# VHH binders against q9uj72, part 27

Target 1, 324 residues: q9uj72
Amino acid sequence: MFCGDYVQGTIFPAPNFNPIMDAQMLGGALQGFDCDKDMLINILTQRCNAQRMMIAEAYQSMYGRDLIGDMREQLSDHFKDVMAGLMYPPPLYDAHELWHAMKGVGTDENCLIEILASRTNGEIFQMREAYCLQYSNNLQEDIYSETSGHFRDTLMNLVQGTREEGYTDPAMAAQDAMVLWEACQQKTGEHKTMLQMILCNKSYQQLRLVFQEFQNISGQDMVDAINECYDGYFQELLVAIVLCVRDKPAYFAYRLYSAIHDFGFHNKTVIRILIARSEIDLLTIRKRYKERYGKSLFHDIRNFASGHYKKALLAICAGDAEDY
Below, E stands for the ipSAE of ESMFold2; O stands for the ipSAE of OpenDDE; V2 stands for 0.75 times the mean of E and O plus 0.25 times the DockQ between their complexes.

## First folded at step 12 (VHH; framework vhh_8dlx_2)

Design k5 (at its last look DockQ between E and O 0.77; V2 from the best seeds 0.00; counts 0 for: SAP .737 > .668)
Fold by ESMFold2, look of step 17:
Structure k5 (fold): chain B 324 residues (1-324), chain A 122 residues (1-122)
Amino acid sequence: as target 1 above (324 residues)
Amino acid sequence: EVQLVESGGGVVQPGRSLRLSCAASGFTFSSYAMHWVRQAPGKGLEWIGNIYHSGRTFYNPSLKSLVTISRDDSTNTLYLQMNSLRAEDTAIYYCARGMKYFWDRSPYFDVWGKGTLVTVSS
């Protein structure tokens, strides 16, 4: 009925939700000598985030205990990271992931790119607020201190959360495409600044017009042009922005495929994407994954992960019946 | 036809013990985790505990010292042993079958018994 721009997640509000009974079942799973890990999965992956918050409140009211704390005491390794991650409100989860991307040894630039290139203005605003409240620090200042060059400048523009919305102007799109073409030809610092300002500030619908005009002017696809003209994390960030503008679920499918199949299965990336996209577009991401790579995301997770960690990821992914 | 049928309820004096049974039919009982749930008059559902086919059990922390769950896979029967019963234990007691697949967004308990009433009265 509507145009084909629909996206859909894999986790929905549970019907007949009973947070008191859920808290009782989690108490049984966590407060004895042994831990019922299957119960944790069966409850927490079958509730939306808002419902999980109500369960945590019921657990605290009932037992005087912190649900997340009890889970961290009983669980370990990547399974702990999944189950604890499910308990974060979405803005706080983004803030948490960015904090740890910058706090640890070295900066995890791929985490910064993935979050900041893909989030909407509203999501960025809420993430900045959550970061300040949780860590008593300014997200923008931390990005500035942990990054450099045009990569930093681009992230700083994105984190303002001020992308234009609902604006299309074909004449301006042609002008913007000319600026992008000149930036690929001249490659000066000022041209790089002009390029990232267009990519960060124009609306998604306007940028799609710009990319078409760029193809008309240059004879090149925008991603191919960026790959030929630039390098490093600046280039990777620009590509991520373009991919998110074109087909955000396909961008995340690409990220998941790379995280599963590159040397050293990148558990943090898989966990982050599954949790963060579970209520937004993870079902659409699964469709793009199968279309592009031939095998389902469910199949690849089953093949590369193990134990309760695998079960949790598969529960978040939800399955095609064909894949099990 | 998949069914769960509870029995063993009735009127019992405070301080006494009671054993409830749940007869399962129409499915491979030994392949499922089984649960006990109760509902006091006018109150919400309260989870009592579960048991896996391995014999592992987990209990609602508020009931841990008062109940024991067991199963006999040869007779397809689930049991709930309740000790030192109090008036607050008056409820309808249900057995329930745990989920088959946790990734298909199926309900957590897909089969329920009809319940058996336990009344704890002087």
Scores: ipSAE 0.708, ipTM 0.913, lowest interface PAE 1.2, mean pLDDT 90
Fold by OpenDDE, look of step 12:
Structure k5 (fold): chain B 324 residues (1-324), chain A 122 residues (1-122)
Amino acid sequence: as target 1 above (324 residues)
Amino acid sequence: EVQLVESGGGVVQPGRSLRLSCAASGFTFSSYAMHWVRQAPGKGLEWIGNIYHSGRTFYNPSLKSLVTISRDDSTNTLYLQMNSLRAEDTAIYYCARGMKYFWDRSPYFDVWGKGTLVTVSS
């Protein structure tokens, strides 16, 4: 049974919200050489994104200055990344992360995988638009130029945002499962194409049926089969897709755990996930994290991060709820 | 009982100075950041500034040159010094207790005074 549990974020709209007041307080916090970082945390982590946008607007109106710009100027390191990140609308933030993942020497393939495997069609369309607006480039073109092989093909498929929605067909699921099974056995280029086409285009509901049928046919879990049959970023992307279909919060829990424990606290990943998921399912992610790994996300962040950076992350995680 | 009581308000002529006081009781005053907020007639709340237990102060950029916030933890008193008062400074002035912890989830402040009226008029 795939987890269809109620999902919940950690950041909600603040009651009795006053964007002018917040802007004034932030203005005071950012003035001079001594920045009030605690004030920044207290305000920005306790407002939803829509409210933060209103704050930014009020800030601009009152002071003739860009709030994000002032924060970038006054803040440093990962704390800056958190505070600035919170100020992006979700599509712009995704676009921002993708652009930086592909900018310069090398590509952060894991970032591409995480974002493109987990976003809905609507989110994908919005981030494409945001990407074009912000960087005057086409997201698909940039992805194409920065990646190669079946990995590229799969990303290109995902970035189209054309996944089927809402339809289920058990008979078709059985057929698709056979195709996946054959793909795992033969492992040719053609089979890889068929495999990624199914995983990228079928609805989540349909894919859940496909995975069940795959288990019935092969006696093997879909993720295990992929791990045995494929390698590289193509493998990782396929696994990410499957995990997101099964339990998206669990996938992000996995990503966070890996970022923290396997990659020496990969700050970019941790920041990106916490910010992106804070209003969506971060509380559920925390629950999955604790259930799977025995320790709370809060605990691990507390132990591995420091200073106002740590405070900000913990605040985004809804404070001192150490039991999750 | 947790309480904040403002005093020192009144009618003052333009260009004059005024010092407001806020007496705190019922809690460990020295452990909290304290704020001044005002509300002019027909206008919304305006944040003036705050002071931390460390003595660090922050001010609304629009008011920074005109106000000074200080505190005396021995007497549990918060102060607002205002200089060169103008007609637009006419407002009810409130002291408020800031959040102690970043995860308090309070929108702004958890304790307010009743306010003191300052009228700047010739």
Scores: ipSAE 0.869, ipTM 0.958, lowest interface PAE 0.4, mean pLDDT 93
ESMFold2, look of step 12: ipSAE 0.693; ipTM 0.903
ESMFold2 (binder alone), look of step 12: mean pLDDT 83; pTM 0.842
ESMFold2 (binder alone), look of step 17: mean pLDDT 84; pTM 0.845
OpenDDE, look of step 17: ipSAE 0.849; ipTM 0.952

Design k6 (at its last look DockQ between E and O 0.01; V2 from the best seeds 0.00; counts 0 for: pae E 15.0 > 2, placed apart)
Fold by OpenDDE, look of step 12:
Structure k6 (fold): chain B 324 residues (1-324), chain A 123 residues (1-123)
Amino acid sequence: as target 1 above (324 residues)
Amino acid sequence: EVQLVESGGGVVQPGRSLRLSCAASGFTFSDYAMHWVRQAPGKGLEWIGNIYHSGRTFYNPSLKSLVTISRDDSTNTLYLQMNSLRAEDTAIYYCAKGLRYGFWDRSPYMDVWGKGTLVTVSS
């Protein structure tokens, strides 16, 4: 069921924007051993990404230095990650997160799930391009090499960015629902393939119909059925897809809550979501968070984070301006 | 009403020093960071530096060696000391009210400006 609420971010273009002034202030803030972290927060969290890019350009032009580089040099820990993260264009940030999720020993499957299940075709194409440019590797190849099984197959399907768009067919939805039902009953490899093919390739509008029909024929919620029938990262990925189809802000609210409460405040996840969604639907995410869990995201961040790191996160969340 | 009034501007010869003042009123001066900004003829705004309530100062890297910002909270006055003035330093100089000490969410980093004082450096 799609809630259909108006979607809103927390970061907007600043009025009367002056990239030179901002760059000068950041230059001053980053000089010496005593970094003005508050100034960094006050500027970068109150500018949209496009404006931040202009600031970076002005900074480079004025000082012959890379702003991100200087921040990485002068800042530390999670605060650095937040400030540096804000300076990436969205596709490059996604690429960055995916690269680091797969680099080294092990793979952050949850990061892969979160990004690939939630991004539009356009976003996927852009992040693929950014990934290739930044790391000289093919994103699909890296995903393939770092994952396995039906989980890999599903990710590979998603990363193609070829999900159908717009058209709905109730009759087809009923048929697809039957296929999903059968897949849940038989649980063979072939059925898993059919199931992920439907979930990865049908339009969101179509899938909403499919899920409704699935409920009608099975008497069971799609997420519940997946949880009952499948396990592992494959199961988690399927659930993520379904949740994103139903209510993407709600999905991220869930991810944030889980990151904060189930994983002892998983900083990477919190940072990634807040930055990535700040200009898209973070305010709506906050609303969903409050509605679902009874406490505000603001409250939880305030309680579990500290220092300038906390300040930065809260600033990205638009502070306590609203009781969400 | 928050008011900022700059003074001390005028015509000075190159190489000379000048001290500008900014009188603040209408708010708890000691709680806020203060900024100096200038605008040369035909050019954009240029941030000079700021000073926090704690006395911590930050400067535009391009101007750091030439300026010193200070404040007197007992008189609600902000100061800009400029040394070795050049023709390029000719500008209208503005003081601006910054953020309250600490982090202030969703507030412009400079929300109130003075009317400015003109400094002309010429031989």
Scores: ipSAE 0.884, ipTM 0.965, lowest interface PAE 0.4, mean pLDDT 93
Fold by ESMFold2, look of step 12:
Structure k6 (fold): chain B 324 residues (1-324), chain A 123 residues (1-123)
Amino acid sequence: as target 1 above (324 residues)
Amino acid sequence: EVQLVESGGGVVQPGRSLRLSCAASGFTFSDYAMHWVRQAPGKGLEWIGNIYHSGRTFYNPSLKSLVTISRDDSTNTLYLQMNSLRAEDTAIYYCAKGLRYGFWDRSPYMDVWGKGTLVTVSS
């Protein structure tokens, strides 16, 4: 079936890549009074991140200018966010998104959830280093100061990047499932701590066994149980962890659908996911989206966004519009 | 070729202190952030902390009161000081090369690791 044939992203290394020519074309697009936004899209969404870095270096070499800076000067609003975002190496992009989620007034908890619940141990270590080097701040300390309660405790556990790997123990899975079941029934602070410790620290493989044993013991799906037992950002974070353990592309499909269809301003969520997953699993995310929601991600983006912003998002998504 | 060699491990009694070293070669040590990571039996990797070219340090909050990281750029050596050792500190301890300060690229942030040095805390 098409869902299982190849798990991959939507952006690949371009053949016959010529960074000098690409940089020349970007110079033409950016260094006059007018900006050729379609040229920016055509070049930057059709090169992988490594190739985009080579273009930026060629641009600097030829013009003595910072490509990202020039784009920020010439572009506005969400289109600027897409095009600038494409130019960040992945760990720095995660760091950038977390920094802006926490700086200034308020905190964007959904950004914290989405990044920290979904990233691997290696990705978390790399984003912490990027955060410190770029912003001269400690990511863990900033999360601590900007959040509270069990939501904070869970994020602090995730940001350590120390989830167990490769271990499975069916007897322990049954025990862990009983702990999770009791935590959903009792809801004390201690039970919340036990629950998040299991979800944050056990390997994905072990947690899948735990979730099966939870179903056996309780007769209830783990996500449904969490939804019934808890609320607020703690509940949302726990659900995100479970969904990422079970089917990470489906989690991102769910997040995209929510961002596109729910109330509020959610452009940052759509931009972040499309950029962050474009070379990893965005093609698989598209398949999960269509399977779950009946319409293609491409279709929904067409109705969500407009102008060059829409064109950039659709170029990253790379889907077939005839998928209804 | 980048090489990192840890040393100073061994058997140590609980409550004692231990200092680990990491000798670096094959890169400009003073330009890079450096990390310590450990792996206890049956556990995943645990980040201990890091130190930047400037000497600024960051630590795993659960270990902050127990450890101190330092560097000597004149000898290309990274250090980990551990105090009040407990049985749970038994682990293989690794040093790792971090980011080059002043440069940013797609390269992994902890791209080169040493082979590790075993610390056993027992009576």
Scores: ipSAE 0.005, ipTM 0.112, lowest interface PAE 15.0, mean pLDDT 86
ESMFold2 (binder alone), look of step 12: mean pLDDT 85; pTM 0.864

## First folded at step 13 (VHH; framework vhh_8dlx_2)

Design p1 (at its last look DockQ between E and O 0.63; V2 from the best seeds 0.00; counts 0 for: pae E 2.1 > 2)
Fold by OpenDDE, look of step 13:
Structure p1 (fold): chain B 324 residues (1-324), chain A 122 residues (1-122)
Amino acid sequence: as target 1 above (324 residues)
Amino acid sequence: EVQLVESGGGVVQPGRSLRLSCAASGFTFSSYAMHWVRQAPGKGLEWIGNIYHSGRTFYNPSLKSLVTISRDDSTNTLYLQMNSLRAEDTAIYYCARGLKYFWDRSEYFDVWGKGTLVTVSS
């Protein structure tokens, strides 16, 4: 019984919200000789995104200045990235991250995997729209141009945002499981295509059945099978899809852990996940993190980050509660 | 008992200066950031500025040129100096104790004074 564990974020709408006062305080914080970084953290990490938009509007109205612009001018390094990141609507933030992942020297494939494997159809559609509006380019075209092979094909499938939604079919699940099993055995291009088509297009509920049937047929876990049979970013993407289907918060916990411990605290990944998931399931992510790795996300952030950057990240993680 | 008491308000003519005081008691005043807030008739609350325990000050950009906040920790007193007062500055002025972290509470401040009325009229 996958009791649909109520997922919970860490940032909520503030009660008694006053966008004018927030804007006034932020104005004061940003226009002084020295920036009041604590004030920025105290306000922006304790407001939901919709409220932050209202603050920005009030700021613009009162001072004739763009809040994000002023922040970018006055702030630096990763702290700037956190504060500025918080000011993006979620679709725009995803678009921003994807754009930066593909522009410049090389491609951040891990960013593409993380975002496209984890977003819902609705999020993907909004993200595509935001991407087009902000950068005057088509997200699919950019992905296509920046990637190759079965990795590209899988991303292109995901970015369509057309994953099935509906009733489960156990008989079909058994058939699909056989297809996946065969794909793992034969490993031809055609089989890879069939495999990614199933993983990208079937509903989460259906895929859970498929994975169960796969286990029944093969005696092997789906993730283990993928790791054994495939390699490269294609493998990583497939694994990400499977993990998101099983437990999306657990997937992000894994991503955060890897970012912190395996990649020497990969700031971009940590910032992106905390911001993107803060209003969705970050508390649940924290729980999964603690359960799986024995230490809290809070503890690891506290140990590896420093200064106001650390303080900002910890604030997004819901204060000083070290138990999760 | 934790208490803030504002004083120094009254009726003043346009162009004049006024200094408000806020006497703090019942807590370690020197450990807290203090704020000035005002409310004009029929309007919402307006943040004026704050001063940290370090003496560092921040001001509402709209009021920065007209106000100075200071504190005397030896007497547990907060001050607001206002210059070149205008009719628009008519309001009840409040001193408030600032929170160290906003995630502890949903509000900006945890202690308020009763306020002192400033009326600017010719």
Scores: ipSAE 0.877, ipTM 0.963, lowest interface PAE 0.4, mean pLDDT 93
Fold by ESMFold2, look of step 13:
Structure p1 (fold): chain B 324 residues (1-324), chain A 122 residues (1-122)
Amino acid sequence: as target 1 above (324 residues)
Amino acid sequence: EVQLVESGGGVVQPGRSLRLSCAASGFTFSSYAMHWVRQAPGKGLEWIGNIYHSGRTFYNPSLKSLVTISRDDSTNTLYLQMNSLRAEDTAIYYCARGLKYFWDRSEYFDVWGKGTLVTVSS
């Protein structure tokens, strides 16, 4: 075990990993009359995703059963969603969340925004493949049919997974900043198109230069300008893109805070972020959360969640020494 | 000092029963889940089952009905009853203390006994 300076997530490969014993203990927890929910938490939140896949394989080999299926049978509500969600490979988890965001009578636009505004080109490519394999559907076609307007156009650009990488041009940054400023002033459909194409297509490095030049030209922060100029899901998506470019862990900290405090405890959002970021940057997200909001993410989860669901979320989140 | 000491192992003929004991000291035994694990010669660790302070028990599906785990919190003792022993039950049997906190990212168990050998042979 290492201190946080060497790891940015909260879940690491377990030392002395024994998938056979893990599978035996999970079998005891799931295949009897009663379900040992604490055992599920103690094992599955202490393994990285790759190790969880090996556990599922061992479970199938020993018992001829599907571990995810057994968990869905024995578990219910939000606790089920956490524990089953941990068993998805990351591209399939993104695909799963997008599918269910669009499947019902409505669309969960915040899920679409959160995933598509934050994922890298490689992650988007992998989720499109997982979506096709799992659902026999084309992700881009589903997004197109379930959304409309400039919101759709922006999502369609993001889902292509073709953002420029590693390119900076300070002169072009100044020009792009002028285009963004004009788009905020004129607000025509063509200006909206130019704005989202800059935000979706330029590299993160280039966009940081653009945002600095925007401040120089307008005297205004880019997020504030977007909030004044646009509304609806288009505005929310543009803000999400800017926040992810600036400080992606801070974007997720903001999303978690809003999910916990502004909308009641919005379970799907909290579960999705904790699972998706647990091996990537959840430790950094915790730092940004505490820095911005004054209390740790651990503290807020402990206060608003309950039961085994709370225990699972806290195990994924982990805490600083003072949280315990 | 937290300690777990197994006893009751030895040579047993097939078809007989055997009860193993695990004496616990140095901690509040009644507040922890306790486990039995075994290791057959040349094999990996095999989880047998556990028992919570409430008395609830869970067993490896492969060993269910062959074993019974019990505890006596007044004597700080964990028990494993094994019936109808077979040659494949030859192993070193360990007791282990379960984790108290699920979010600490600790191992399965934070304290192990030294083990007691059970040999099932004619």
Scores: ipSAE 0.546, ipTM 0.858, lowest interface PAE 2.1, mean pLDDT 90
ESMFold2 (binder alone), look of step 13: mean pLDDT 84; pTM 0.848

Design p2 (at its last look DockQ between E and O 0.72; V2 from the best seeds 0.00; counts 0 for: framework grips, SAP .673 > .668)
Fold by ESMFold2, fold request of step 17:
Structure p2 (fold): chain B 324 residues (1-324), chain A 122 residues (1-122)
Amino acid sequence: as target 1 above (324 residues)
Amino acid sequence: EVQLVESGGGVVQPGRSLRLSCAASGFTFSSYAMHWVRQAPGKGLEWIGNIYHSGRTFYNPSLKSLVTISRDDSTNTLYLQMNSLRAEDTAIYYCARGMKYFWDRSDYFDVWGKGTLVTVSS
């Protein structure tokens, strides 16, 4: 049963696909002294990920060369990050982003939140396997060692990939809402544990009932209650879970808006979301973005980025007729 | 009506050179990247290279030492110079127009010529 809104991406399988000719054109773009960056964009953003994998295999078969490696040699900075990112199979891209979020000193908690709060059980299973195969490390163990407290406990529950997918039960929703209300009032470690277990383990459909019952009991919106009750990355993670349950495309629209408009250099967040959602719900994310913020995502990216980096992001995002 | 017409094909001896032409009509030639593609008998399409309105060129790495692409925007003509021809260069040679608008999401080539046959035979 599908209980959420219909969603759609911006990148689809290209018709009349010819991976051999694509590989030849990419060879021309990459193997000389000059690089045809426009050709890279025109081919790779116009193919779905499965087709890009076939192009990479054709390139290797034809030239004995690694397409991703050749791109890394010719490209730099954020443009390289976009173009290389497009060549990762989706589970490996998630694994790649999580690895780099935890590698070295410090941790990029916002990357952990964005990926783990939003992925389905199947996506989490596949990214755990990709992480193990690519990095020879256990994703769960790395999260455990790089995080602490209730933030860690919540991430550890999410990364199990075992959210319930059963039918809704209004009586249990009422009971769960009472537990959440008590957790907001008491704020003990045990209450925090009960709260995150409900948010991580109940189905999306059940949680929507829980949030409605919470409103009935408390008179307060769940996100507002979490913002009042908690702080730090634990609070941000709980909010991300609630927003993903309610309207995942709107959550990503909010993340993109924040990344584009907040002070700082948030290029990695914009790149990650556009690539990861391009074949899933990026078109729906665009619609939510314009509905909520008044300007199109295309417009805001045009003002956020420059050069071939901008052109690649805009090609992935695509626009409505009025954007052009 | 947008059209591309190749000419200059024929029978040539191995080791010789040949220049192909592509006459363009029905569109603003100077606004488009132009390409050469060939198809040997019983084989698939092989991209030879392209040229942008700026004059920048890019070539299939397998062919780059053998070919030169040029354009004359005043006569709306695309050229392919081929040197040191071999029997394996026997093919139908096509010119093709690259798409102008990246956001269109259509196939990369939207107009093809009818092709001109080059036969390299002793």
Scores: ipSAE 0.619, ipTM 0.875, lowest interface PAE 1.5, mean pLDDT 90
Fold by OpenDDE, fold request of step 17:
Structure p2 (fold): chain B 324 residues (1-324), chain A 122 residues (1-122)
Amino acid sequence: as target 1 above (324 residues)
Amino acid sequence: EVQLVESGGGVVQPGRSLRLSCAASGFTFSSYAMHWVRQAPGKGLEWIGNIYHSGRTFYNPSLKSLVTISRDDSTNTLYLQMNSLRAEDTAIYYCARGMKYFWDRSDYFDVWGKGTLVTVSS
């Protein structure tokens, strides 16, 4: 059961903030013969997103140039992705990641799962709006066209951003648990639909009750049951939903660990999670990571990344005293 | 005690050059990036430029052609050479120590001098 602990990020508003001076320093870092990557790291990773937006505005005002544009021009590889990524408002960053996940040949289903399974109704609404404004496309339509089957149906349900909030009903939870149990037993298309409808639409509080009742009825953990009964991206999405309901920071810790150790350091995933969660719960993610895997996230990042890219990631991640 | 002391300021005529110095003490000067910042009367702080321990320099794009920053680690001294001074260059000039480690999670500039006044006037 969720202990109700407050979550914390790693990036906070800087005191004594001066957007003009920061913009001047970034101008010096980006507009000269050489690029001051350390300056970029030291400023941008130590400012919250709102402050970074003010810096970008000041930059535009002073130089008539787009800060993100200059970064993209002057920077390269994954370091570019980190620095540029930091400059997006959170909804626009999500939109950006989703767009690129679906653009071109192939689809990054894991990106879709990670974002859509973990975002709140408000975040989903905002990213849909940002997506439409930025790319002149409808996010739901793009998801629909890029995916198929029950995976698509579940994503389409999540992207509506209409999950119930706050209300709990133990009797209903028991009923829903029975439905989930039956779904796992029968595994028909209809049952899959019922399953995803419950997981996508019930409140987190209610689902926690449902999962407990499921355990009581079946003697099995919800995640284990899903893993035994389903496969493919549909299975992965369902698991992601359950994990987010149980402990969202723990879910991201899992995703980071997998990205680092199972996929040979999947840069896109690591970058996306660090940036997206830096002001929300990245500190809590670090705690869950260390608790679960015995090593700090900082340590693992330090071992696999290099150069200014590593420095940037570590600056965002931050560490405990023993990490330094 | 960690300290920065600026010197070399004064009254100069337009078109002249001026060299400011900043004497550092109480810390390993050679290990830090050093910055020059100025504040004109009635205006906010303006970043001029910096120099890293490696000797690499970066400048405010608006001031780049008029200033040169250098350092002498043997004497723990930071320099700001200004050429072709204009009335708008009138300001208090500060040297500041830049952040060494990102994990300090403090202000980017943690040590400031008291500043030296430069007045450009006919």
Scores: ipSAE 0.910, ipTM 0.973, lowest interface PAE 0.4, mean pLDDT 95
ESMFold2, look of step 13: ipSAE 0.590; ipTM 0.877
ESMFold2 (binder alone), look of step 13: mean pLDDT 84; pTM 0.851
OpenDDE, look of step 13: ipSAE 0.897; ipTM 0.970
ESMFold2, look of step 14: ipSAE 0.612; ipTM 0.884
ESMFold2 (binder alone), look of step 14: mean pLDDT 84; pTM 0.851
OpenDDE, look of step 14: ipSAE 0.897; ipTM 0.969
ESMFold2, look of step 16: ipSAE 0.565; ipTM 0.870
ESMFold2 (binder alone), look of step 16: mean pLDDT 84; pTM 0.850
OpenDDE, look of step 16: ipSAE 0.894; ipTM 0.969
ESMFold2, fold request of step 17: ipSAE 0.616, 0.593; ipTM 0.879, 0.867
ESMFold2 (binder alone), fold request of step 17: mean pLDDT 83, 83, 83; pTM 0.845, 0.845, 0.844
OpenDDE, fold request of step 17: ipSAE 0.905, 0.904; ipTM 0.972, 0.972
ESMFold2, look of step 18: ipSAE 0.594; ipTM 0.881
ESMFold2 (binder alone), look of step 18: mean pLDDT 84; pTM 0.848
OpenDDE, look of step 18: ipSAE 0.895; ipTM 0.968

